VHH binders against q9y6x5. Designs and how they scored, part 356

Target 1, 379 residues: q9y6x5
Amino acid sequence: LPPKLLLVSFDGFRADYLKNYEFPHLQNFIKEGVLVEHVKNVFITKTFPNHYSIVTGLYEESHGIVANSMYDAVTKKHFSDSNDKDPFWWNEAVPIWVTNQLQENRSSAAAMWPGTDVPIHDTISSYFMNYNSSVSFEERLNNITMWLNNSNPPVTFATLYWEEPDASGHKYGPEDKENMSRVLKKIDDLIGDLVQRLKMLGLWENLNVIITSDHGMTQCSQDRLINLDSCIDHSYYTLIDLSPVAAILPKINRTEVYNKLKNCSPHMNVYLKEDIPNRFYYQHNDRIQPIILVADEGWTIVLNESSQKLGDHGYDNSLPSMHPFLAAHGPAFHKGYKHSTINIVDIYPMMCHILGLKPHPNNGTFGHTKCLLVDQWCI
Short names: E, the ipSAE of ESMFold2; O, the ipSAE of OpenDDE; V2, 0.75 times the mean of E and O plus 0.25 times the DockQ between their complexes.

## First folded at step 16 (VHH)

Design gb43 (framework vhh_surovatamig_d1; at its last look DockQ between E and O 0.78; V2 from the best seeds 0.00; counts 0 for: pae E 3.1 > 2)
Fold by ESMFold2-Fast, scan of step 16:
Structure gb43 (fold): chain B 379 residues (1-379), chain A 125 residues (1-125)
Amino acid sequence: as target 1 above (379 residues)
Amino acid sequence: EVQLVESGGGLVQPGGSLRLSCAASGFTFSDYAMSWVRQAPGKGLEWVATIKQSGSEKDYVDSVKGRFTISRDNAKKSLYLQMNSLRAEDTAVYYCAAKYRYHEAFYEPRSYDYRGQGTLVTVSS
C-alpha cells in the first residue's frame, strides 16, 4: 500500500500560542508524534506566498507568488482578484499534488488549500473543493476522508485548509488572551474531531498527518501607524501592495521616489529592489516591485486613515511572532520527539520523502527534518 | 460586467432606522462573502459588517453590534443592512463589497474583489 499524507493548515497559528494557551487534543497528538516548535517561514510572511512555499519548497522569488496582491512588470498583468485562476501566477513552480499525480499515477485531494483549484502545468488536484469560507471544518474533513478511502487511483496526498485563528488574530490581536483563548479552544476541538474521525475510519495508525500553519501574528495599534500620504504624493507612484510591506511602482524617476520615502518614518525600512537584504530571498522576480517598504513589527502603513486590524503579519521572517509550528503523527514520524526549528521550505522535501516522490529542485534541506523521521539517522 | 448597486440611503434623524440594499450582477453571488464598508466625510474606509456565503456566519464592528443586522438572499442576489438606533457618527457613504477568498482580513477594505459606488446615509437633526 503506498504511504499516505494529510497536510492540515490553520491559518495564522503563531508558534508561541502553544505555550500560552491550553491545547489538550493537540498535546495528545504531539505526545505520540513530533513537534517542531518554530517554523521559519519565507518573506513576505503572508498567506498565499507561504502556503505555496510549503507545497513547493521554494522561496517566493522562485515560485512567483510574492504577495497576496501582485503586478508583473513584463506581462503587465495584475493579481488582485482573489478568484483569479490564471495559471500564469502559479506556473513558476510545481506543487507537490501535481508531482504526486504525474510521477506515480496517484490521486491528490484538496479542501481549499491555496492553488489547488488552479490547473498548474495543466494539472489540477484530482479531487478538490471550490473555495467557500462557509463550508465547515467537518464538511472539509468528511470529503478528505471519503476521498482517502474511496479513490482509484488511490489518494496518497491530501490537504485541508482552515481560515482560523488568522481572522480572529486580525480582529482581536494576539495579546487579547480572553478572546484568543476562546478561538484557540475551538481550534483544539477541531483537532480532536480530526483525530477522532481518523480513528473511527481506521485511518489513524496508517496515515501520516502534518498540522502546521503559514505564519504567526503580531499586535498592532492605532498608536503605531505610518501615513504614506505624509511621505509622498499619489501622483509619483502606483501602489501594488500596502501593509506591512508596501510595493511601490514609480511613475517618475525611481531615485526621486526613493529619496521622498527613505527618511519619512523611523519605523520602516525603504529598499531599492537590488538593496533588499539577501537573507529575505526576495529580489529575483519580475513581480517584486522597484521599491519595497518594510514596516517594523507592529507598525501599519496607511493612506491618511486608521486601521481596524489589532493584529497583522507580513513582517520580517526572522521575528518569532511571524513563526508557525509544525506537529506530525503517523508511521513515518517518531513518537514524543521535539525539535527546535526548521525552515518552511524544508517541509516539501520531507513530504516528498514520505510519499516516495522525487522532489523538483527546491530551497529546502532534507537534513533539517531527518530527526523527525523513523527511517532516517539524525546525526 | 460585475456590478454592485446600493440603495436605501437618505437623511434620517438620530435614533431612526434605515434599510440598505445591494443588488449584485455579473458574478456568482452565492460564492462570495459580502460586506458593508463605509466612509465618513473626510475619513478613510471603515469595515462595518460581513456575512459569509451561507448567510449563517456574521461579524460586526463593535460600534454597530446590536444596532445593525446584515443579511443576504442568495436567490435574489441581494445583500441588506438593517440599521437601527442611528447616530450622527454613522453618517457615511455605505459600500457593498464582495470577497471570494479569505487571504486578507475582512477588516482590510482595499482587499475586496468588488465594491459598489455607494449610498449616502446622513444622520442629522
Scores: ipSAE 0.779, ipTM 0.898, lowest interface PAE 1.3, mean pLDDT 93
Fold by OpenDDE, look of step 17:
Structure gb43 (fold): chain B 379 residues (1-379), chain A 125 residues (1-125)
Amino acid sequence: as target 1 above (379 residues)
Amino acid sequence: EVQLVESGGGLVQPGGSLRLSCAASGFTFSDYAMSWVRQAPGKGLEWVATIKQSGSEKDYVDSVKGRFTISRDNAKKSLYLQMNSLRAEDTAVYYCAAKYRYHEAFYEPRSYDYRGQGTLVTVSS
C-alpha cells in the first residue's frame, strides 16, 4: 500500500507555546513521534505565503504567493484572503497535492488549506472543502478521515487547516496567559480529537501525520505604532499590504516616496526592492512592490487609525517569536526524537520522500530532516 | 453590485437603546462572517462585534460586552446590532462589514471585503 500522509496546520502556533503551556495530547503525540522545536519560516511570516512554502518547498519569491494581499501591476489583478481563487497567483509553483494526485492510483484531499480549492496547473484536489470559517474542526476532520479511509483511488495525501491559535493571538496577544491558556487548551483538545479519530478508524498506525504551523505571534501594543500618515501623504502611494510588512506602490517618483519613508520611524526599515536583504529571499518576483517597509518586532504600521490587535505576525523570519513547530507521527518517523531546528521549506522534500514522490525543484534540504525518518541515516 | 445598507441610527439619551439593521445584497451573505465596526468623531475605525456565518459564534469588543448583541438572518440577508445601555462613548458612525476568510481575524477594519456607508449613532443628553 502506498504511504499516506496527513498534514495539519494550526495557524499561528508559536513554537515556544510548547514550553510555556501544557499540551497533554500534543505531548503524547510527540512522545510517540518526533518534534522539531523551531521551524524557521519564510519571509514574510504570513499565512498564505508560508502555507504555500510548506507544500512547495519554495521561498515566497519563487512560488509567487508573496503576501496575503498582493497586486500585479501588469495584469492589475489583486490577491487577498477573500480573493484567492485565480490560478494566476498559484501557478508559479506546483504544490505537493497536485504532484501526488497526478500519480497513478493516488488522490489528494484537503480541508481548507490555502490553495487547495484552486485549480493549479489545471489540477484541483480530488477532494476538498470550500473555505468556510464557520465549519468546525470536527467536520473538517470527519471529511478528511472519511476521504483517507474510503476513497478510490485512495487518498494518500491530505491537508487539514485550522485558524487557531492565530485569531486569538491577534485578539489577546501571546503574552495574555489567561486567555491564551484557554485557547491553547482547546487546540490541544482538538489534537486529542484528531488522534482519537484516527485510532477509531484504524488509521493511526499506518498514517503519517505532521502537525505544524505557518508562523508564530508577537506581542503588540498601542504604544508601539508607526503612523505612515505622519511621514507621507496618501496621494503619493498605493498601499498593497500594511503591517508589519507594508508593500508600497508609489504614485509618484519612487525615490521621493522612499525618501519620505526612510526616516519615518527608528523602528521600521525601509527597503527599495533591489535593496531587500538577500537573507529574506524576497526580491525576485514582480509581485513584490517597489518599496517595502518592515516594522521591528512588536511594532505595528498604521495609517491614521488605531489598531486593536494585541498580537501580530509577518515580521523578520529570524525572530523566534515568528517560528512555528513541527511534530510528526507514523511509520516514517522515529519515536521520541527531538530536533532543534529546520527550515520550513525543508518539509516539502521530506514529505515527497515519505510519499515516494519526485520533488519539483525546491529550496528545501532533505538532509535537514533525515534524523526524523526511520529509513534514513542520521549523523 | 454589492451593497450593505445600514439603518436604525439616531439620537438617543444615555442609557437608551437602539437597534441597527444592515441589509445586504449582491453577494452570498451566508458565506460571510459579518461585523459591525464604528468610527467615533476624531477617532479611527474600531471593531465592535462579529457573528460568523452560522450565527452561533459571536464576538464583541470588551467595551460593549453585555450591552450589545449582534445577530443575523441569512434568509433575509440582514445583520442586526441591538444596543442597550448606550453611553456617550458609543457615539459613532456604525458600519456593517463582511469578511469571507478568518486568517487575520476580524479586528482589522481594513481587512473586510465589503463595508456599508454607515449609520450615525449619537448618544447625548
Scores: ipSAE 0.512, ipTM 0.805, lowest interface PAE 1.2, mean pLDDT 95
Fold by ESMFold2, look of step 17:
Structure gb43 (fold): chain B 379 residues (1-379), chain A 125 residues (1-125)
Amino acid sequence: as target 1 above (379 residues)
Amino acid sequence: EVQLVESGGGLVQPGGSLRLSCAASGFTFSDYAMSWVRQAPGKGLEWVATIKQSGSEKDYVDSVKGRFTISRDNAKKSLYLQMNSLRAEDTAVYYCAAKYRYHEAFYEPRSYDYRGQGTLVTVSS
């Protein structure tokens, strides 16, 4: 019986939602498995970069998905979360589902995890769903469980992606207890449905399941806007991405653009690419633009002072508000163990270990996750 | 070439009704969630309603709940907004907008992949 792993992401699930809201189903899942209370994700703390970091073990500068919106000056190609199918963008790394798919007598399955409907290194999972946000969680789960039970060669690695609580977090903000309680209760019910379905199909005791997220969410406000139009004419630059990390491609002298921006707001840091702090690991890729603007937590960069978002993410990855959690259950994991923190890049080598795969070169440290695993010494 | 063309705007009395339409071309309409956003004179853009790709899920700003109904016809590549019990506060230019991925907020003007030129709705005696 080869080991099997299901990796589940609920987008935008801030780590401290676990303490501030009730999750009876998720807490039962944790009680019989493991919890990592905070996962330190990668900068910038956006959806596509962090989902790819989980499955590659690489920082964004190394895997090449450096934002949800990108531009490549050599090829003149544009990437966005609605224009993401060109393998060119994804081919700077090898995600775990490709490595797994290429093993003898194994296959991979995917339900809408970012990148899984793209043939990366000419390889796509044998079973996958094209992205469509109107497909219910139940339908995604039904497909994944049918593939785990009834595929030849057998599916040993599967991914499952859900868009909440990210979308509602943007709408209401993480501090809106009334609305977020309703949203998070629905998510807990989905987790209950997941566990129930796995038990009914006989998968629960022998399938390893990781439930995690890509980033958190911070509170925004109309009182915290940074208006770029007040500091610089748009004719001096091309805007590749806006908020909370703006990506600026100068059309004129770079130093002149920098000087116009550096004093634009005390709530925004302006970096020339070579001056981006080393701790971000966000410098050594051509897709990172010559100037980036990094807003302080809860601040929104705008062009015309219009924003309805009450929550956002993408900020400095040292901020606890940007951190997701990780919970796991299955034969590889301890029962009732809680761990304080890991780096999001550590998830990849742990998953490779569970599946018996040789990891590609990566930025993760297997030792950081040893305490979660029954077959390892916690040293 | 992507096009979103709104129609059906005009002058209407308070308490009246109006039906907006949006004709889409140049992209795979059924792959996109569709929204109506509006801009009152001198004000910022406001999200009004969203309908997901299959038409199975709809969401509305609180101020229009119970009065407005969003719908779509994927075969005709068309989006609609039925507006009932109109109020002076509903006066705005109404825009049709498209978004591929739900995971970002629909409530930001720059979050949409495509937006039309708008149709003016004036609610006045």
Scores: ipSAE 0.472, ipTM 0.797, lowest interface PAE 3.1, mean pLDDT 92
ESMFold2 (binder alone), look of step 17: mean pLDDT 91; pTM 0.929

Design gb44 (framework vhh_surovatamig_d1)
Fold by ESMFold2-Fast, scan of step 16:
Structure gb44 (fold): chain B 379 residues (1-379), chain A 125 residues (1-125)
Amino acid sequence: as target 1 above (379 residues)
Amino acid sequence: EVQLVESGGGLVQPGGSLRLSCAASGFTFSDYAMSWVRQAPGKGLEWVATIKQSGSEKDYVDSVKGRFTISRDNAKKSLYLQMNSLRAEDTAVYYCAAKYRYWESFYEPRSYDYRGQGTLVTVSS
């Protein structure tokens, strides 16, 4: 019987939440599994880019999902919510469910993970749910566990995505302990439901389960706004993405637009594409615009407007507030082991190893995760 | 092609009530989460309320909780906002907005796929 893996994401689960709140169900999961305390995600620290990095092992410049809003300079296509099912945007990489289905004649199952309702390289997840935010965690879990037990060829890779605590993180901000405590307790209860369901179905002892997230969350404020309209007129550029990383497509000379922006705010860095710091790995893609603005942590870029977000993400990936965690349990993983830090791109080659798949070329390093695995030596 | 047409705005006294309607066409309404967003004179866009695809889950900005009720009719492709106990601070142009996927915050009005032209609500004596 081939190994099986369930990959679960709770969107926007900041690593530091584990230190500031009680998670009895998650702690029971970790006690007999592994915990990576910080996962260093990719820049920009946004939902679509980081979810695709988890399943491809690639930086955003390599997999092509470089933001939640994009423009491709070569084809003149715009990425929007209504055209995110166009395979064009996703075809610069091969996600693990495609590799799983093509290498070993296995099936994949998906409950709403970004990209799983899109045919990528003419391959869609064998079982999937079309995105619908109204579908409960319980219904997503019920479908995933049904497919894990009742599929031929067998489902060996399954994904489960949940929108919280990101939605509440944006609404209340991570410093609202009363509201965040309520939200995080509910998530811990969902983790308890997950474990109980897997035990009830006889899956718990033989299934590898990873619980992770794409990014963290930082506190924002009406006192920390950068008004782009105060420095440059809308007639000089097309705005591709706004905050906290603004993507600027000049309508006039690039140097003229850069000169209008470079001294706009002390709380924003302005980069010509070729000057973007190498450590971001955010330069070599036609979907990265000629000028990129990067706000300092907790600052929001606006167009002569206020912002209702009390929390946000997308900031510099070196910031601990942007980091999620990773917890895992199953026959592939040690019991009671804690690890400090891995890169989010390292998850992909680790998952390929667990499933016995040959990884596509990627930016992850298998050595970074081998201490988590029972069949590996920690040297 | 895609249209969101708001109606039901007008002048009302403080403490009064209004019901806003939004008629949607050109897209599969039942696949979209729907929101009301408003812009007060001299202010930016403010998110007011969201209702998810099935109509079972709703969320509100704190200042309108208990006063406003969002609802939808998927068969009629219509969104509603029942506004009670209106205050001068509720004066704004109200926009109907549609969002297919939660990959960017509902609280960012520029992240919506579609938005209507708006209907003016004035709360004044």
Scores: ipSAE 0.648, ipTM 0.854, lowest interface PAE 2.2, mean pLDDT 92

Design gb45 (framework vhh_surovatamig_d1)
Fold by ESMFold2-Fast, scan of step 16:
Structure gb45 (fold): chain B 379 residues (1-379), chain A 125 residues (1-125)
Amino acid sequence: as target 1 above (379 residues)
Amino acid sequence: EVQLVESGGGLVQPGGSLRLSCAASGFTFSDYAMSWVRQAPGKGLEWVATIKQSGSEKDYVDSVKGRFTISRDNAKKSLYLQMNSLRAEDTAVYYCAAKYRYWEGFYEPRSYDYRGQGTLVTVSS
């Protein structure tokens, strides 16, 4: 029987939630599996970019999903409107479900992972659910497990996406212990339901399961706002994305726009595209705008208004608050092993190895995840 | 062409009630989470309430919780906001807003895919 992998994402699950809250079901999963305590995600630390990096092993400048809101200067197309399902946005990379279907005679299944309801390189996941945030975790799980057990050719790669704790992290902020403890307990109960369902259906012993996330969350405040309207008039630029990374398309000379922005706030860095720090790997793509503003952790960029977000993400990927974790269980993984840190782009080549797929060129390093795997020598 | 057309605004006394309606066209209404967003005179946009695609999952800003009820009718492609126990601070232009995918949460008024032209609600004695 071919190896099988279920990749589960809980959006916005900050790594240090594990040390500040109780997760009995997740801890039981980890005890018989592996834990990576911190996953260093890609910049910018947003949902769509990082979910696509997990399944491609590429930095955002290479896979082309560079933000949740994008403008392509060459084609003049806009993302975050009716064009968000246009394959154009997703075709700069080959996600693992496409490789799985094209390289091997195997099927893929998806419960709402970003990109899985879009035909990418003329290939859509063999089984998928159209995105709908009202569909319960249980219904997503029921469909995934049905497809894992009842498909020919067999489903060998499956994905499951859940919007929490990101939604509550934005609403309450990660420092709201009362609300966050309630939300995180519900997530732990969902993990318990996941394990129970897989055991009941006879899948648990032979299925590799990865539980991870795309980013963390940091506390924001009405006392930490950067009013962009105090820096520059709207007539000077088109705003492509706002906070905490503002994407600025100048309507006039780029240097003039830059000069109006560069000293406006001590709590943001202003970069011309070519001056964006190399460590971000966020420069070589037409969807990255001529000027990028990067707010300091916990600061929100606004347009002469307040912000209702008490938590946010998108900040510098070196910040521990932006890091998720990775936990895994199954025949490919050691039991009771803890690892400190991997890069989020390292997940893709590890998953390709588990599934016996040849990875497309990628930015991950297989050596970083070797110690997690039973069939590898750890050095 | 995508259209969201709000109605039901007007002048009401403190403690009174109003029901706002939003008629949607030009997109598959049942595929979108729907929200009410408001802008008070001299203030920025404020998220008020969200209802997910199924109609059973609802969320509210704390200041209106227990006073406002959001609902939808997917067959009629309509969104509603029942506003009870209205206060002077509820005075605002109310916008119907649509969001297909979850990102940046529903709590950021600028993150919505579509927004209507608004209906004015004035609460005064």
Scores: ipSAE 0.722, ipTM 0.884, lowest interface PAE 1.7, mean pLDDT 93

Design gb46 (framework vhh_surovatamig_d1)
Fold by ESMFold2-Fast, scan of step 16:
Structure gb46 (fold): chain B 379 residues (1-379), chain A 125 residues (1-125)
Amino acid sequence: as target 1 above (379 residues)
Amino acid sequence: EVQLVESGGGLVQPGGSLRLSCAASGFTFSDYAMSWVRQAPGKGLEWVATIKQSGSEKDYVDSVKGRFTISRDNAKKSLYLQMNSLRAEDTAVYYCAAKYRYWETFYEPRSYDYRGQGTLVTVSS
């Protein structure tokens, strides 16, 4: 029987939540599988960029989804709800579901993972749900399991995306133990439902399941605001993205805009595009703007206004608060193994190996994940 | 052409009630989460309430919980905000706003795909 893989993402699941809260269902999953305690995500540490990095193995400058809000300098297109289904934004990379469908006579299935409702290189996921945040986790799971059991060609790669705990992390902040405990318990119950559904349907023993996330969350405050309007007038630039990484398109001389911003706040760094730190791998793409502002952890960039966000992400990817985790279970994975850290781009070549696919050129390193796999030996 | 047209604003005394309406056109209304966002005189934008596509999931800023009720009618392509027990601090221009995908919090008013022209609510004795 061909190998099968289900990739599940809980948006904004910070790695250290596992140590600070009780997860009985997730811990049972890990006991009979593997845990990677920290996944170092790509910069910027936001939803769309990191979800696309998971399935392409590429840095944002290479796959082209460089932010949740974008402007392409060459084509003059803006990324918005009118354009988020435009294949133009997604065509700079080949995600794993496309590779799965094209290299082998196989199908892919998707419940809401970013990009799966878009034809990328003229290929859309064989089975998919149009994005709708009102669709329950149970309905997403029911569709995925139906497609895993009742498809020809067989569904060998499936994805499932859930918006929590990101939504609650933004609303309450990760330090609100009462509210976060309630939300995280609900997520653990959903993981329990997932496992029970797979067991009931006879899928559990033969399906590889990865549970991961795209980023973490850090505490914000109305005491930690950077008012951009105090430093520069709106007539000097077009704002492409605001916080915590601001993307600035100058309407006047770039150096003049840079000089107005460079001493605006001790709690943000101002970079000309060519001066963005190499370690971010966030420079070589037309969708990265001429000036980038990077707020320090927990600081919010605003335009003469307050912020209602008590938690946020998008910050420096070296920060542990921005890191998610990865847990996995199935015939490809060891049982009871813990690993400290991998890069988020390493997930793609690992998944290609499990599925028997030839990966497209990517920024991941298979060696970093081979200790998780039963058919490999670790260093 | 996407349009969101708010109505129902006006002058009301403290403790009074108003019902705001928003008529949507030019997009598939049922595919969007809808929100009310307000701006008080001399202040920035503040998120007030969100209702998801099905109408079953709702969220509110703490200051309006128990006083305001958000609702939608997908067949009529309309969004509503029932405002009860109004306070002076509720005085603001109220905007309806539409968001297709969740990739940024609903509590960030600038993250919305579409916003209407607004309707003024004045709570004064």
Scores: ipSAE 0.717, ipTM 0.880, lowest interface PAE 1.7, mean pLDDT 93

Design gb47 (framework vhh_surovatamig_d1)
Fold by ESMFold2-Fast, scan of step 16:
Structure gb47 (fold): chain B 379 residues (1-379), chain A 125 residues (1-125)
Amino acid sequence: as target 1 above (379 residues)
Amino acid sequence: EVQLVESGGGLVQPGGSLRLSCAASGFTFSDYAMSWVRQAPGKGLEWVATIKQSGSEKDYVDSVKGRFTISRDNAKKSLYLQMNSLRAEDTAVYYCAAKYRYWENFYEPRSYDYRGQGTLVTVSS
């Protein structure tokens, strides 16, 4: 009876992979659904920030997950991708599963979306798996489909997260056609498995499914390194995050640290917090450090070391290489419609509309996604 | 409480072999991906090798591929690095490192949850 939505993320799925490789299963999904060719993500173009933006509709400065590594000067707390369970970090926003559970007396289910194993505003996803990278896609799919089909109150919002193609993108780089072709074919096969499982269980016709990603990937090289140790001594600052956006907490006068950094490399921009470009929407949060370094696309900031990454992300969100895509299928969506671009923050108010939820204040614009929806007039 | 204790370092001649061991305690070892990271004199940290929770997936920095083998024994809560055909450039302090959540990558040596005190490997004639 109530509308249902499954939100699927393949981490690091660069939008232009769709044009450079064949995806027969994804193509069949799109043929009977909708495709947004580019999703403009939030800055910085990293996993935790963008996954939280998808489910809150907020820029990073507003939802508080401003990087994968953070420091809060007021509380003296540290956050990392391996120390993320403190609700303090997540409580600056209300993600959609919390809204779903509180407004409509419905259940939510999660196969490893960032934040779903944390009680946020004293509310944790009704069903969830603790994060474990060793758990197969099949086991995640088995759990999520079981919860979608056998829950009371009904599961109306469900998430499914998968680490590829991000892991392989970092290892091989996006320009390694042979290895990336193999990885992306496996992902397409997983999409085929997902669709077949939903059809077999009688869920396919009545379930809205969104397939998206948090960011893209760009090629890196040992020839494109910025050695921060050649710019400034370790004694002058505390390093909160390194590459490709470095977060610098000065131990001495801020202006002195800035002056040592500002002309060190032609391949990075150095910003005092108040000088960070407005277009990034990355300024108004205590977790954003006093000095931010932004490397040019494909450049890696290092501390007198080599970099093993042949691909990376986190760069300027205006770069097409940083953009994911969005595909969707289900009773809420048109069939065979293609759209050029939306903002990643627009996904949240669209999902709230599909589920009949009142969105919390957010940075998305519902009008940007209404052409995807059957119950809206595209003007 | 949490401890990672490395052993097996020492002085070895070019072309020689060493086996590093790491004994883990104070956490559920089988839930963590394990890595070796190293620091050469006067240089920063470099990721060397990773082994995922089950031991089935392994990855190496190119300079050691075919020479080094990472392995783990979940029952013994131990991580190993078999180093063959050692070169002067392999001289470094080798650290055992543990990472629970893989959201991005294993290649950032400073992103690990736990790191041991290291064991020195010197390759010199």
Scores: ipSAE 0.470, ipTM 0.768, lowest interface PAE 3.4, mean pLDDT 92

